# VHH binders against Galectin-4 (LGALS4), part 23

Target 1, 332 residues: Galectin-4 (LGALS4), of Bos taurus (Bovine) (q3t0d6)
Amino acid sequence: MAFVPAPGYQPTYNPTLPYHNPIPGGLRVGMSVYIQGVASEHMKRFFVNFEVGQGQGADVAFHFNPRFDGWDKVVLNSKQNGSWGQEERKMSMPFRKGAAFELVFMVMTEHFKVVVNGTPFHEFKHRIPLQMVTHLHVDGDLMLQSINFIGGQPPSNQMPMPAQAYPMPMSAQAYPSPGQYYQQQSRLPTMEGPPAFNPPVPFNGRLQGGLIVRRTIIIKGYIPPTAKSFVINFKVGSSGDVALHINPRMTEGAVVRNSFLNGSWGSEERKVSYNPFGPGQFFDLSVRCGADRFKVYANGKHLFDFSHRLSAFQRVDLVEIHGDVTLSYVQI
Below, E stands for the ipSAE of ESMFold2; O stands for the ipSAE of OpenDDE; V2 stands for 0.75 times the mean of E and O plus 0.25 times the DockQ between their complexes.

## First folded at step 10 (VHH; framework vhh_5c3l_4)

Design j5 (from i4 with W106S; at its last look DockQ between E and O 0.61; V2 from the best seeds 0.00; counts 0 for: unsure alone 63.6 < 65)
Fold by OpenDDE, look of step 10:
Structure j5 (fold): chain B 332 residues (1-332), chain A 123 residues (1-123)
Amino acid sequence: as target 1 above (332 residues)
Amino acid sequence: QVQLQESGGGLVQPGGSLRLSCAASGFTFSNYYMSWVRQAPGKGLEVVSEISGSGGDTYYADSVKGRFTISRDNAKNTLYLQMNSLKPEDTAVYYCAVESYSYGDSESAFDIRGPGTQVTVSS
């Protein structure tokens, strides 16, 4: 089954440079843009631009530009009507040549909040209305692993009711009304809980309403180079039963899955076609609850299925994460 | 077109002082960090000092810290470098420089600079 991202979660994996694509739905307050990549060992510069339109002459709402070709610095600016604004510089370099990084732009009401590897780096005040920003442009001496637009969708309840199509007379051949595309979107897995940004480990998140069919849990994180193992549990808080135990073991190169029911561990499942949990690697895990099984995807690729062993999986109300992992984003 | 023109270089004895100036044109001077860079014979470009657009932030290489002072007059579009306690190792061509942006431009550091002014410190 093809990976279908949850509404408000729009990842692109392994994009090529230059990346110059529209921001889905435009920039909105509450949106976060996640960029995961690796700075080149011989890098001079790379940049991330939030742009107004497409083209070399496009205004740049926010130019984020790490530079290694002199004194290490990050240059921040905007461009309007062909002219660069007041340049800001940070003389601290949060990036390292040859190292993986996570760069997050959080769109706030008054500014972009920049977070690098989980640490707040800078706040850049809006100089151009964020609503005018339409494109993300990334280029330079880096490799991209993923770009992910998170958030920005109005809560489902506020989607304007499609204007009642006035009954056009019968004779016009019913071109499939754009409304059918909207109905298919309603069947997409919903992310019901608020997102947690850079939550500490151990992480204990409550699944409000329990685990229901089509619920998707997203876990983004980083595996430290020295990591041995970490655990993700879908747990029944009251009984301690674990419906799904995911245990990446870096020392073994294994992804162990199991259940703990009625005080006993079940049979381990270990078979995977690939292991996304390598030391020094970022991962984007989507866990979808199906009627008869969990479907787990990593980095947009199917990782494994896990048949429900707990028949009453709806009793699962807790997601527990512990061990050698750094979390960047969790949505349950 | 961006233009930078350095002046004020010359021959000075060790312990002496010079004041370099750079006249800038062709861009919004106050929006940009400006730098002094130098190139000694047989060596690469070395950043000497940088100053923010407003002049509020200044940075110096360790080799010149405490001896050199960078300043700017945005009303005159002029960058300055006061060099005191000059040493023979300060002998170089000094350039006023501004960095271009990697938005379709050169990614070379200090790619925009003047012709330079020679500073020679010798007994």
Scores: ipSAE 0.766, ipTM 0.918, lowest interface PAE 0.6, mean pLDDT 91
Fold by ESMFold2, look of step 10:
Structure j5 (fold): chain B 332 residues (1-332), chain A 123 residues (1-123)
Amino acid sequence: as target 1 above (332 residues)
Amino acid sequence: QVQLQESGGGLVQPGGSLRLSCAASGFTFSNYYMSWVRQAPGKGLEVVSEISGSGGDTYYADSVKGRFTISRDNAKNTLYLQMNSLKPEDTAVYYCAVESYSYGDSESAFDIRGPGTQVTVSS
C-alpha cells in the first residue's frame, strides 16, 4: 500500500522548488524541521524562510541564507514591514557544492537552533514571536529530497483514544455509546516511544510492548563516503532471534534481508526496486509491521516487503543498529 | 533610495597611505554588513573587507590583511577604509557596497554599490 506517515512525523518527499507551504499546526516550541537535499554543483545561494503569511512582502521571522557568491558564509536575518533587521553572519560554510546535506531547525523557547549534518551550527534568537510563523519557504540553488516536520501535533481530526470508551451498562445501550462515532480504530501507523535525536551507533532501542500491527519504526541516517555496510536488526532480546535483519552493503550495492531463528540464518532476500544507500547520502527509512509482512519504505518510496518468518512477531522487543552509519533520528 | 558615494581615492606612491570614505543614505545603515570591493584593470570584482553593522566584527582578504583597516561611524552613516603600505597591486576602482538579499547576474551579490573611487599606486 501507499506510504502513510505516522502522526507527528509529517514528511514531504521530493518537493519541487519553490517549496512554499503552511507549517502543519503552526510553529511551536519542541518542533524540528528536517530538510534533506543536495547543494547544486553551481550553487550561488539558497534560503529557508520562516514566514508570517505567504503574500508578497510577508514578514520573515528567520531567513537562513548560505551564500557562495561572495565570501562563503551564511547570512541570517529577519524582515519586518518590508525592512530587513540586524544582519547576522556565520563565516563558516557547512555546505559543499554538489554534496548531500541534512539541515535541521530546532524550535527552542528563546531561539532557533540550527544543526547541519549532525553538527550544531548557530542559534538565532527570536525577533518575531514564533507563534506568528505560518509558512516555510525554501528556494535557490539546491535539490530538495525531503522536508519533515517532527514534534508537531497530530492531525486534529484524528482521535488516538482507546478503541472504545468505557461501556457502561445503562438502559439506552441499545445504541452505540456516544464515543462509538469518534473511536474508530485508526488505520494510520503508530509510534510508541519518544524519539532519539542523533543517537550514537551502536544503537539499542527497546520496543515497549513489542511489535504490533501498524507499528512503524523510523530511522534517519547518513552513509559515510567510506562506508562498507551497516545492520538494522529487529530482535527478540531473550532468545537472540532476529525477525528481520536489514543489511545494506555499500561495497556490493545490495540491500540484504534475512532472519536468524533458532540459531540459524534463513534464506537471503535481495530484490529491491532501487537502492537508496549510497556513499555520502542521507536516507529516511520507514519499517512498518503489517499482519503478514514488514513493509519498508526509503525516502518515501517502497523498498521491499519481508514476510513474517517469526509468527510470534509480537515478541520482537529490541531494535539494534550497528556498522558504518551515522544516525540523525530514530523513532521506535 | 539607497545611495552610496565613495571619496578619497587618488594617486599615491608605493608604501603610501590613503583613506577612503563612503557616505550612505536611504537605509538603516547600522543593520547591515558593509563591504569594500575593488576591481583592478582587467580583473573581476574582489571583496577586500567587510564589517558588521555594529562595527564589532571585521574581515579582510588575505592580500590586504595587516595593511588595511575597515571602520564605520554609524552616527554619520559613513564607512571607511584606511589603506596603508600601498602596493601597485592595490591599483583598482574601490566600491562601497552592501550585499544584496536579491542577487542578479551582474556582479553576483554586489549590485548595490556606489560609482567607485579610483586608487592608483605607481612609482
Scores: ipSAE 0.616, ipTM 0.880, lowest interface PAE 1.5, mean pLDDT 86
ESMFold2 (binder alone), look of step 10: mean pLDDT 79; pTM 0.789

## First folded at step 11 (VHH; framework vhh_5c3l_4)

Design k1 (from j3 with S30R; at its last look DockQ between E and O 0.74; V2 from the best seeds 0.00; counts 0 for: unsure alone 64.6 < 65)
Fold by ESMFold2, look of step 11:
Structure k1 (fold): chain B 332 residues (1-332), chain A 123 residues (1-123)
Amino acid sequence: as target 1 above (332 residues)
Amino acid sequence: QVQLQESGGGLVQPGGSLRLSCAASGFTFRNYYMSWVRQAPGKGLEVVSEISGKGGDTYYADSVKGRFTISRDNAKNTLYLQMNSLKPEDTAVYYCAVESYSYGDWESAFDIRGPGTQVTVSS
């Protein structure tokens, strides 16, 4: 099953090292770069570079470099015309050898904001105009699980839709007619509401206008090692109905789905081909509203479908998240 | 290209003092953290002290804290280590180093260092 991300949510899953690729649409204020990975058990270093161009010797707008091969620290710098600038260091090491991590670079007007495992770590003032940055480069003693470019609307002159924002659907029929071009684009997932960065748990988000077909909710989070369970509810606020209840249970190793309609739970659904909610692990979850069902993907892979039990699913206007989970990003 | 030259080592009695100096050239000295590292006979490199490019932040190994003081003079491109209350365990070759930005097949983070200066603490 093919995963088709919504515009403005551009993941790459299981990339190999070195990762050295263009930043889709260029670097922009409001963009975030989410890197999920595992630090090597014998890590010495890794780096993340925001680079001007792709050649060796390219200017580096921001070099982020955790080091264990001396005293533990993170080194931060820029490189211009072959020369490193004023070195910054944080003598606080937010990574642990052998552990999963989430590293987030939020692009702000005056600086990069760096968040590690949901905790603000450092702000690095722009030394090179951020618009000059073209490439992300990641290498070192880690395993990459995902790199995701989120947000940062392109300049207004990027109309019409670029090829990178228009994936082909996964079908045996490769080539639609010109008249079907419009209908194929209307089937793309959408994201309607404002993003929330590192929101607290419990989380409550209002879906203005309710669920519509193709609306996609994105939830990125972390499962604490001691977690027992957590809940994601898609609710009708006026009635208290829960159209979709997603309940990962880490102690049981299950992902339980149900509905709560007219004061009663429906039949539980538990079948999954894999369980992405492991203790000590990060996840990204995509919940797409289809005409007949919710389609749910975790870490870019299909996890389950859930047929609509509430026929008037457009009445769903609240997303509730609570329990043993921390959240790094929620897009409603 | 990068040149680091240590001086000021020698033989001292336990409880004595020495001041090490390191002349630096070939790079923008004030931009970089500088380190003193040492290698005792038959041992690997030990980071003794580090100082930020502008000198505002200093760090010490537990084994030397309170006895050694790192400093720098950016106008003279010179790094210093004042070593007081010296012990026989401080006997080592002392290197002035810039931590490398290189990644890959390298033996040490401190491959960019001078030839070293011998400090021997013996009664």
Scores: ipSAE 0.611, ipTM 0.877, lowest interface PAE 1.6, mean pLDDT 86
Fold by OpenDDE, look of step 11:
Structure k1 (fold): chain B 332 residues (1-332), chain A 123 residues (1-123)
Amino acid sequence: as target 1 above (332 residues)
Amino acid sequence: QVQLQESGGGLVQPGGSLRLSCAASGFTFRNYYMSWVRQAPGKGLEVVSEISGKGGDTYYADSVKGRFTISRDNAKNTLYLQMNSLKPEDTAVYYCAVESYSYGDWESAFDIRGPGTQVTVSS
């Protein structure tokens, strides 16, 4: 079964450079843009632009530009009507050549909040209305692993004001109208809980309302190079039963799955077609609860199914994460 | 077209002082960080000092910290470098520089410079 992202979770995996694509649904307060990649060993510069429209002359609401070609710095700016605005600089470089990184832009009411590898880096005040921003542009001396737009769901009641149709040139393949995405929403996995940003490990999250069919849990994280193992448990808090135990073991190169019911472990499952959990790697895990099984995807690819062993899986009310993992995003 | 023109260089004895000026044109001067860079004979380009567009933030190389002062007059589109307690090691061609936002050429930092002004510190 093909990976279908939950509403408000829109990942693109392994995009090629330059990346210059529309922001799904536009830029909104509460949205977060996650960029995972690797800086080139010979990196001089790269940039991330939030742009108004598409084209070389497009206004740039936010230009984020790490530079390694002199004094290491990050340049921040905007461009309006072909002119660059007041330049801001951070004389600290949060990126390392040859190293993996996670760059997060959180869209706040008054500014972009920039987080790098889980550490707040800078706040850039809005200079252009964020509602005008339509495109994300990434280019430079890096490799992209994923770009993910999170939190862009319009509140249910506000009909998207028809974006004034800037005359798109005719040949743009009709991206399905936002309306068609809404009708298919009834079959889409739901994310019901508030997101947790860079939660500490161990993580203990409560599933309000319990685990229901179509509920999707998203876990984004990083596996440290020295990591041995970590655990994700879907747990019944009152009994201690674990409906689904996921245990990536880096030392074994295994993804172990099991259940712990009535004080005993079940049969261990290990078979996977690939292992997304390597030292020094980012992962994007989607756990969807089905009627008869869990469906688990990693980085947009099916990883494994796990048949329900706990018949009353609705009793699951806790997600526990512990071990050698750094969490960037958890939504339960 | 962006233009930068340095002036104020010359010969000075150790312990002496010079004030460099840079006249800028062809861009919104106040929006850009400006830098002084220098190149000594047989050495690479070295950043000496930087100043923010508004002049509120200044940075100095360790080699010149406490001796050099960067400033700017945005009304005159002019960058300054006050150099005190000059040393023979400060002998170099000094350039006023600004970094462009070019997306295509990442090869050169401080890609926009003036012709430079010679500073020689000798007894």
Scores: ipSAE 0.681, ipTM 0.885, lowest interface PAE 0.8, mean pLDDT 91
ESMFold2 (binder alone), look of step 11: mean pLDDT 80; pTM 0.814

Design k2 (from j1 with G56S; at its last look DockQ between E and O 0.74; V2 from the best seeds 0.69)
Fold by ESMFold2, look of step 11:
Structure k2 (fold): chain B 332 residues (1-332), chain A 123 residues (1-123)
Amino acid sequence: as target 1 above (332 residues)
Amino acid sequence: QVQLQESGGGLVQPGGSLRLSCAASGFTFSNYYMSWVRQAPGKGLEVVSEISGRGSDTYYADSVKGRFTISRDNAKNTLYLQMNSLKPEDTAVYYCAVESYSYGDWESAFDIRGPGTQVTVSS
């Protein structure tokens, strides 16, 4: 079955370069843009542009440009009416040629916050009103694994507009009516609870309201090169029952699933058609609670189903993550 | 369009001093980091020094640190390089440059540069 992402999580997997597409619903405070990729072995430059409109000569609200073709640095700027503004540089290089990376742009009220491989890198103050940004443009000496727009819900049937067409604040138009929002939840996967950015491991997150049908948990993380295994448990905190135990084992190359009910483990399930948990790799994992089973996707591709063994799965109220993993984002 | 013109080169003895200037036009000078790059005989370009658009941050190659001082006068659109304690190894054509925002089959990030000024350090 085709992957259907939850509202507020709009991924594109394995995009080719150049990537030059509208930002769904336009740029908004609280949105994050996650870019996973691999820097070329022979990298000289790549860039990420947040652009105002499309076509030649479009203004650039934020140009993010790592360079290896002089002294190593990251160049940061904006472009208005064909002219570059005051150039900023960061004289440290957070990317390594040939290495996988995760680059995150968090859109805040006063600036973009840039995080590379889980470490805060730079804050770039807005020079162009962020509501004018309509497109993301990525090109250069890299391979893209994914681009994800997280933390916003695009308006239904609304397309991003050119800079002079229809700027509106997110808070004025982005909220659906209470009735329509709840009907959309019943037709699409749902996410509830506050997102956790770069949370520590071990992670323990409470599921307010428990697991309900169509609830989706998103876990983005990184597998250290020396990692041996890690665990994700969907758990009933009061009893210790584990409805779904996911145990990637990097040493064995396996993704082991099981349950722990009434003090005992059930039968292991191991079959997968691919394994996204390689050393030095980033992943994103989507775990959706269906009526009959969990449906689990990794990097946008179906990884496995796991039939419910705990009949009262709504009693699951805890997600715990521990072991050899670094987390960049968890949405419960 | 963008125009850069170096001056102030010449022949100087080891241990001597020289001050290079670069006149800039055709762009908003104070917005950009500026670089001095040099090319010794038979060698490629070497970045010698860089300075931020407002002049607040300066950077130097290890080979010149402590001997060379980059500066700029944004009112005059002029970049400077004060070179002290010169050595024969400093013999090169010196260029002032602005790093390009374009990329492709360019051979150097410093293709936007002046014609250069020769500095020769010898007895």
Scores: ipSAE 0.647, ipTM 0.898, lowest interface PAE 1.4, mean pLDDT 86
Fold by OpenDDE, look of step 11:
Structure k2 (fold): chain B 332 residues (1-332), chain A 123 residues (1-123)
Amino acid sequence: as target 1 above (332 residues)
Amino acid sequence: QVQLQESGGGLVQPGGSLRLSCAASGFTFSNYYMSWVRQAPGKGLEVVSEISGRGSDTYYADSVKGRFTISRDNAKNTLYLQMNSLKPEDTAVYYCAVESYSYGDWESAFDIRGPGTQVTVSS
């Protein structure tokens, strides 16, 4: 089954440079843009632009530009009507040549909050209305692993007011009727809980309402180069039963799955077609609860299914993460 | 077109002082960080000092810290470098520089410079 992102979670994996694509749904307060990549060993510069429209002449709401070609610095600016604004500089370089990085732009009411590898880096005040921003542009001396837009969907309760149908001429290909989008939405995975940004490990999150069918848990993290193992448990807090135990073991190159029910471990499952959990790597894990099994995807690819061994999986009310992992984003 | 023109260089004895000036045109001067860079004979380009567009933030190389002062007059589109306690090691061509924004061909740092002014510190 193909990976279907949950509403409000829109990843693109292994995008090519230059990346110059529209921001799904536009830029909104509460949205976060996650960029994972690797800086080139010979990196001089790269940039991330939040742009108003598409094109070389487009206004730039926010220009984020690490530079290694002199005094190491990050340049921050905006461009309006073809002119660059007041330049800001950070004389610290949070990126390393040849190293993996996570760059996060959090869209706040008054500014962009920039976080690099889990550490706040800078706040850039809005100079252009964020609602005008439509495109993300990334280019330079880096490799991209993923770009994720998180939090962009209006809460389900705000029915988009029917855009007044300006009579566009006939030949416009039938955008699927809003009704088909709604029906497809009913089959989409749901993210119910608030996001946690850079939560500490160990992580203990409560699943409000329990684990229900179609509920999707997202875990983004980094595996330190010295990591041995870490654990993700979907747990019944009252009994201690573990419906799903996920245990990446870097020393073994294994992804062990199991259950712990009524005081006993079940049969281990280890077979995977690939292992996304390597030292020094970022991962994006999506755990979807189905009617009869968990479906787990990593980096947009199916990783494994795990049949429900706990029949009353709805009793699961806790997600526990511990071990050698750094968490960047958890939504349960 | 961005234009930069340095002046104020010359011959000075060790311990002496010079004040360099740079006249800027062709861009919104106050929006940009400005830099003084120097190139000594047989050496590469070295950043000496930088100043923010508003002049609130200044940076200095360790070699000149406490001796040099960078300043700017945005009303006159002019950058200054006060150099005190000059040493023979400060002998170089000094350039006023601004970094451009590029979307494609990454130009080298301080790609926009004036013709430079010679500073010679000798007994």
Scores: ipSAE 0.713, ipTM 0.898, lowest interface PAE 0.7, mean pLDDT 91
ESMFold2 (binder alone), look of step 11: mean pLDDT 81; pTM 0.819

Design k3 (from j1 with W106Y; at its last look DockQ between E and O 0.76; V2 from the best seeds 0.00; counts 0 for: unsure alone 64.8 < 65)
Fold by ESMFold2, look of step 11:
Structure k3 (fold): chain B 332 residues (1-332), chain A 123 residues (1-123)
Amino acid sequence: as target 1 above (332 residues)
Amino acid sequence: QVQLQESGGGLVQPGGSLRLSCAASGFTFSNYYMSWVRQAPGKGLEVVSEISGRGGDTYYADSVKGRFTISRDNAKNTLYLQMNSLKPEDTAVYYCAVESYSYGDYESAFDIRGPGTQVTVSS
């Protein structure tokens, strides 16, 4: 349960309502806000506000408000100096009472782009300069599973993640050259490539530089209600060796792991303390390469370890995802 | 303080017409979608029609499509409902409403409404 998120990937799992907290680093073009939750069976409303400050009467740059207590619709507006602006509505309702959802706000130069369950829903033009937005506020008839802020970070190589539980020495051996190997010598997880938003399945991603210790792969996705199985492979592209094969099987209720080395499968590993891959569910998967094993977390909770069977795991240079899954975000 | 006042109700024969009006004050009328909702005897509220703040988009319950027309005059802060080909099942108190932005302790999405105007369709 010692989950350490990769820099630039800042999830909050199972937040309570109301959620009313600063947006890390403020709102910026290129940032996305991912909200995973479950709409209440008795839902009347919920809202997501992008606010200027936190005080009473704070301006609301963007109010996003699904409503079931009239005609089903989504109401969108802004609030300035205590007054609501020009109301926009979408008479289509992308949320279903009792159902899990993923709601994404993508911050673009001219507007917010709203995506619900992988489908573009609405574009809301900025009325208040987006740079003034400081807080995210979520409340209403829902249960929050996660809130995650992705992208839009200021120019810097890592988010400032302190070295909790292990002090960072000032001695020179941790930094043999200024700036060259800083991330590789850190005890914190690393990510190297740009994110892939809503990539198609099958997905093939190249791990430039191969797997190194503390390299972390992030996969966010959705399990269709009719899904039977899907596969995540960590492969050596040149040989076809699979260092780690992850195969959630929804029809069997199992999460099967194995290796495929030198033309043969190894022993299956199936034991997990819980199974996050249910029909109609969203998931947030973190796969970290450790020195002696892969450490895999789902929704911030440890799912399994997988001891390295390929001793030269640095040769792994391909992540392959296929089967009955929809992807919302992949970072390699 | 939001104020809404309906007028134009009355007794009319089946097949007849009425035009309802709603005077609005205490808010920036042109910013908000406005609704007509009705309550038949012994029934709950039914949303009849909605119109966007600028007036360009209109929506109707299936039971009134083709017979009722919602409109607004933003210069006069007035909402209208033209009701044609009236039927006995249209008998109700008709309310002009704006949906509340409140979350929490409230009785209805349409708590912000006028006192209503009675429409009775009878032979």
Scores: ipSAE 0.615, ipTM 0.889, lowest interface PAE 1.6, mean pLDDT 86
Fold by OpenDDE, look of step 11:
Structure k3 (fold): chain B 332 residues (1-332), chain A 123 residues (1-123)
Amino acid sequence: as target 1 above (332 residues)
Amino acid sequence: QVQLQESGGGLVQPGGSLRLSCAASGFTFSNYYMSWVRQAPGKGLEVVSEISGRGGDTYYADSVKGRFTISRDNAKNTLYLQMNSLKPEDTAVYYCAVESYSYGDYESAFDIRGPGTQVTVSS
């Protein structure tokens, strides 16, 4: 089965450079843009632009530009009407050549909040109205693993003003019309809980309303190079029953799944076609509750199904994460 | 077109002082960080000092810290470097430089610089 992202969760995996694509639904307060990649070993520069429209002459609301070609620094700026604005610099480099990184842009009311590898880096005040920003542009000496737009659900009542259809050249793959996106939303997995950004481990999140069919839990994280194992439990808090236990074991190269019901472990499931949980790697896990099974996807690919062993899976009200993992984003 | 022109270099004895100037044109001067870089004989380019567009932030190489002072007059589109307590090791061609923005528009750091001014510190 093809990966279907939950509303408000729009990942692109392994995009090629240059990446120059529209921001789904536009840029909105509360939205976060996650960029995972690897800086080149011979990196000089790369940039991330939030742009107003498409084209070389497009205004740039926010230019984020790490530079390794001298004094290591990050340059921040905007461009309006072909002219660069007041340049800001951070004389610290949060990126390492040859190293994986997670770059997060959080769209706040007054500024972009930039987070690098879980650490706040900078706040860049808005110079151009957010509503005008339409495109994300990434290029330079890096490799992209994923770009993910999270959040920004239009308030139910504000009909998206028809973005003036700039005539996209014909070859652009028909992004489903916003209208089709809304109608399909009823069948799409729902993310009901508030997002947690860089939550500490151990993580204990309550599933308000319990686990229901179509509920999707998203877990983004990083596996440290020295990691041995970590655990994700979908748990009934009152009884201690674990409907789904996910246990990546780096030492074994295994993804163990099980249940713990009525004080006993069930039969382990280990078979997977691939293992997304490698040391030093980022992962994006989507756990969807179906009527008869959990469907789990990693990095946009189906990883495994797990049949419900707890018939009353609706009793699950807790997600527990512990072990050798760093969490960047959890939405339950 | 961006133009930078350095002046004020010369021969000075150890312990002496010089003041370099750089006249800038062809861009909004106050929006850009400006840098002084130098190249000694047989060595690569070295960043000496940087100053923010409004002059509020200044940075110095460890080798010149406490001896050199970077400043700017945005009304005159001019960058300055006051060099005190000069040492023979400070002998170099000094360049005023501004960094470009576009990934495709540069070959190296400080591609946009003036012709330079020679500073020689010798007894």
Scores: ipSAE 0.745, ipTM 0.912, lowest interface PAE 0.6, mean pLDDT 91
ESMFold2 (binder alone), look of step 11: mean pLDDT 80; pTM 0.812

